VHH binders against q9p4d8. Designs and how they scored, part 10

Target 1, 280 residues: q9p4d8
Amino acid sequence: MDFMKPETVLDLGNIRDALVRMEDTIIFNFIERSQFYASPSVYKVNQFPIPNFDGSFLDWLLSQHERIHSQVRRYDAPDEVPFFPNVLEKTFLPKINYPSVLASYADEINVNKEILKIYTSEIVPGIAAGSGEQEDNLGSCAMADIECLQSLSRRIHFGRFVAEAKFISEGDKIVDLIKKRDVEGIEALITNAEVEKRILDRLLEKGRAYGTDPTLKFTQHIQSKVKPEVIVKIYKDFVIPLTKKVEVDYLLRRLEDEEDDDATQKSGGYVDRFLSSGLY

## First folded at step 25 (VHH)

Design dd4
Fold by OpenDDE, fold request of step 26:
Structure dd4 (fold): chain B 280 residues (1-280), chain A 121 residues (1-121)
Amino acid sequence: as target 1 above (280 residues)
Amino acid sequence: QVQLVETGGGLVQPGGSLRLSCTASGFTFSDYDMNWVRQAPGKGLEWLSSIYSEGSTITYADSVKGRFTISRDNAKNTLYLQMNSLQPDDTAVYFCARIEYSSGWIEFDYWGQGTQVTVSS
């Protein structure tokens, strides 16, 4: 997806393709992580004497990655949300001014704390090669974790784009729900049980297909493959609910920008912004 | 039952035009975002264009921008694709696809049997 072309960001085909690609990425990352044991020590606070840091080895490594990534403009991209926003630094690269596609508060929607918690407590035990410690691979394990976490974060927070599209699609119906602060109504509106089932079935099939020897990035000792059923369970129990939460949180605030625009006599919704930007 | 029926395909010369139609039944057509997609021989599905349920938000793939026009008539439950300046690489089966939103996904949940478009001299 090219965020420098705002007119293409809400292409439904592009959004769908992005979502499908993210499925593949996440499954692949789970498989990579499955090479290593659960390694609880990686997630234990202050298990290792890390200089000037209070937290787990994973927390430290992830924060350092984000610090580096921020300097190369990763989090300037609209679809990236950091786990540790406080460690981000300014880029030394030329600034990229991404046009705004999402609502002004979109960067405030962040469920990464919950993602991290669920990942370490629920997801890792399900996908790991085995229980217990693997001392020789702590670094590799943590690196694989970071890939998993970042891909999960991107996918879950991508719900903002889907929510924006839904907002445009529904028009008055969703506006009424938002005005009433009807969370249940909004959740119902963004949920189709049949489609959800199809998605989960697709994930099962992908899990089966990818269970073949992937060219693993961290190929020292292939211990086990991730069970396709575990992948489905992770999506059903964690990814989908968190994504819905992101959507609902985003939608509940969606009229804030509209009210501001009305106050500025620019009555134009998202469509008007696109039109006014001369992009159409 | 949800049904989508694509019509209007055929054989045309390069530079020619076709108008495809998709007739929808079994659901409230006006409530759904609709799309045209195509599948060429040996290739995967390619998204071409979307028109949102509200009718004013329209998007096109770069491959067809300026040549194809999507429109809808909600009163007739019909989606249209006007195709101008057709090229041989436009040869494909064209499908009308309905969009459904769920759980943070956007899916083509229904499409028809498609209509064959062949551009050949």
Scores: ipSAE 0.835, ipTM 0.920, lowest interface PAE 0.5, mean pLDDT 91
Fold by OpenDDE, look of step 25:
Structure dd4 (fold): chain B 280 residues (1-280), chain A 121 residues (1-121)
Amino acid sequence: as target 1 above (280 residues)
Amino acid sequence: QVQLVETGGGLVQPGGSLRLSCTASGFTFSDYDMNWVRQAPGKGLEWLSSIYSEGSTITYADSVKGRFTISRDNAKNTLYLQMNSLQPDDTAVYFCARIEYSSGWIEFDYWGQGTQVTVSS
């Protein structure tokens, strides 16, 4: 997706393509992570004596990555959301002024804390090579985790774009729900059970296809690097719900920008009326 | 049952024009964003154009921008694609596709059988 072309960002075809690509990325990252043991020590707070840092090894490494990435404009991109926004640095590269496609508050929507928590507690145990420690690969493990986390974050927060498209598509119906602050109604509106099932089925198929070494077809026990069922479960239990949360959070605030515009137009209209009424 | 039926395809010379139609049934057509996609021989699915349910928001792929025009008639439950200045590389099966939103995904949940468009001298 080219964010420098705002007219294309909300192309439904482009959004779909982006989403499909992100599925692949996430699955591949899970497969990469599956090479390593769960390594709980990586996620334990203050398990290692990291200078001037209070947190886990993963927290530290992820924060350092984001610090570096921020300097190369990663988080200037509309679809990137940092886990540690407080560590971001200014870029030394020329600034890219992305046109605003999403609502003004879009950057405030951040569920990365939840993503991180769920990733370490639920996702890693499901995809790891084993439940134990792997002391010799702690760094590699954490690096793989970062890739997983960043891809998950991007996908989940991409719900903002989907939500924006849905907002445009639904019009008055969704506006009414938003005005009423009807969270359940909004959630229902953005959910289709049949489509969700299809998505999960697709993920299962992808998991099967990507997780198997096609060269091992002759071995009766082709063990998937990551169980496709686990991938599906992760999406069902975590990715989908968190994405919905992002969508709902985005939509609930969607009228904030319009109210500001109306206020400015009403103020302009009043000034014009006042000027036209000659009552100076 | 949801049904989409594409019509209007055929053989046309380069530079020619065709108008495709897609007739929808089995659902409230006006509530859905509709799309045209195509598949050329040996190529993947290519998105061409979308028209939102409200009818004013329209988008085009670069490959067809300025040549193709998407429109809809909600009263007739029909989606249209006016194709002008057709080129040989426009040869493909053209599909009408419905979009559905769910759980942070956008999917083409229903497609027609497609209509063949062949551009040849």
Scores: ipSAE 0.805, ipTM 0.918, lowest interface PAE 0.5, mean pLDDT 91
Fold by OpenDDE, last read:
Structure dd4 (fold): chain B 280 residues (1-280), chain A 121 residues (1-121)
Amino acid sequence: as target 1 above (280 residues)
Amino acid sequence: QVQLVETGGGLVQPGGSLRLSCTASGFTFSDYDMNWVRQAPGKGLEWLSSIYSEGSTITYADSVKGRFTISRDNAKNTLYLQMNSLQPDDTAVYFCARIEYSSGWIEFDYWGQGTQVTVSS
């Protein structure tokens, strides 16, 4: 997906393709993580004496990664949301001015805390090679965790783009729901049970297919592979609900920009602004 | 039952034109975003164009931009693809696909059997 081409960002085909790719990435990252034990020590607050840091080893490492990544403009990208926004630094690279496709508040939609919590408490136990500690691989374990977390974050927050597309697609119907602050109605509108089932089935098949590959990034000796059913469960129980949350949160605020524009007497409807912005 | 039927394919010479049609039935056509996609022999599915349900939001893949035009007639439950300046690499089976939103995904939940387009001298 090319965010420098705003006209393509809400291309339904592109969005779909991106989502499919993210499925692959997440599954792959789970498999990579499955090489290592659950390693609860990695997630325990102050388990290790990390200088000037209060938190877990994972928290620290993830924050350091984000610090580095921020300097190379990772979080300038509209589809990236940091877990630790306070550690981000300015880039020394030329600034990229991405055109705004999403609503102005899109960056405020953040469920990373929930992602992190669920990942460490629910996802890791399901995908790990085994329970307990693996002292020699704490670093590798945490690195794999970061890949999982970042990919999950990207996927879940990508719901904003899907929500935006849905908003455009539904028009007055969704506007009415938003005005009424009808969360249940919005959630119902963004959910199709049949399609959801198909998605989960696809994920199952992908899990099966990828589970056969012995070539893993971190180690030549695979300790364990992720069960396809576990992948599906993770998506069903966590990824999908969190994504819906992101969508709902995004949509509930979707009229804020329009209200502000009306207040500033700029009479051009959202559509006009979107059109005027050359995005469509 | 949801049904999409693509028609209008055929053999054309390079530089020629075709107009594809997709007739929808079994659902409220006007409520759905529609797409054209194609699959060439030995290649994966390629998205070509989308038209949102509201009818004004239209997008194109770079490969067809300026040559293809998507349109819809809701009264006729029909999606169209005007293809101009056809090239040999446009040879493929063309499908119309319905979009459904669910749980943070965008999916082509229904498509037809497709119509063959062959561009050859």
Scores: ipSAE 0.838, ipTM 0.922, lowest interface PAE 0.5, mean pLDDT 91
Fold by ESMFold2, fold request of step 26:
Structure dd4 (fold): chain B 280 residues (1-280), chain A 121 residues (1-121)
Amino acid sequence: as target 1 above (280 residues)
Amino acid sequence: QVQLVETGGGLVQPGGSLRLSCTASGFTFSDYDMNWVRQAPGKGLEWLSSIYSEGSTITYADSVKGRFTISRDNAKNTLYLQMNSLQPDDTAVYFCARIEYSSGWIEFDYWGQGTQVTVSS
């Protein structure tokens, strides 16, 4: 898909292909992180004497990455969501004006604080090689953490694009649920148990393939230590529920972008007006 | 029992036209987004066009833009693909697929058996 061409973003095959790639990236990043121990010092507040900073080494490193990346327009892209919005800085490159596809409040839907908490407390212990420290690998470990966090964030927040497609698809039914503030009804509408089973089954098969295929190795030192069942558990317990939260939060506000007094306008909003108005 | 049946394939000369139909049964067709997909010999799947359940939100792959037109008739439970200006590299099995959503994922959960389109002089 091309975010400069909104017609490609609403193509359901393109959305599915993007989701497949994000899933592959997460599996790869978990396998890379699994070569390190849990390394709790990376996540311990004020473990290292970082000047004028109160936080963990990971917090500092990720925030500096985001500050630099914002200057080169990373967080101008519709599918990039920052962990530390307050550190972002003005770009010195020419601005890119992405056409609107998501609702105007999409940037306010951000569960990265929850992702970071779950990652450090639940995911790292589940995928790490062991529970100890590798003091000579602190930087490499934290870099692997950043890749994991950023790929998790992209996949989870891509739920906004899936929710937008679902909103277009459901018409009056989802409008009624939003007006009633029926969170349980919205959650039921975006959930299909058979599809969830297919997601988890595919993850299991991918985890087996990546973990045993020597052509996927980067170096002689990188070996998969994460069991496919752990990847499936992380998706079931954390990725899927957080993605649903993103979708519900996005949908509950979706009528804010619609014309007032039109309870039945299922095709309203920026996407439909943009495409139908001849402004493309 | 969900069923999708493609018809309308066949042999056509380059530059010719065909209209494919996909008849749906076993589900409420008007509730579902649909896709046309093709698979050329020895190649992977190519997503050609999406049409949302209401029928007015439509997308096309670059390879078929301007030549193919997707449409649906919800009253007849039928999805269509009008294919114009056909070329030899359009030769493939063409499938219609139903789209289902869950948990921030999009799945092509039911497929037809496919209909062969062959473009040859």
Scores: ipSAE 0.720, ipTM 0.899, lowest interface PAE 1.1, mean pLDDT 87

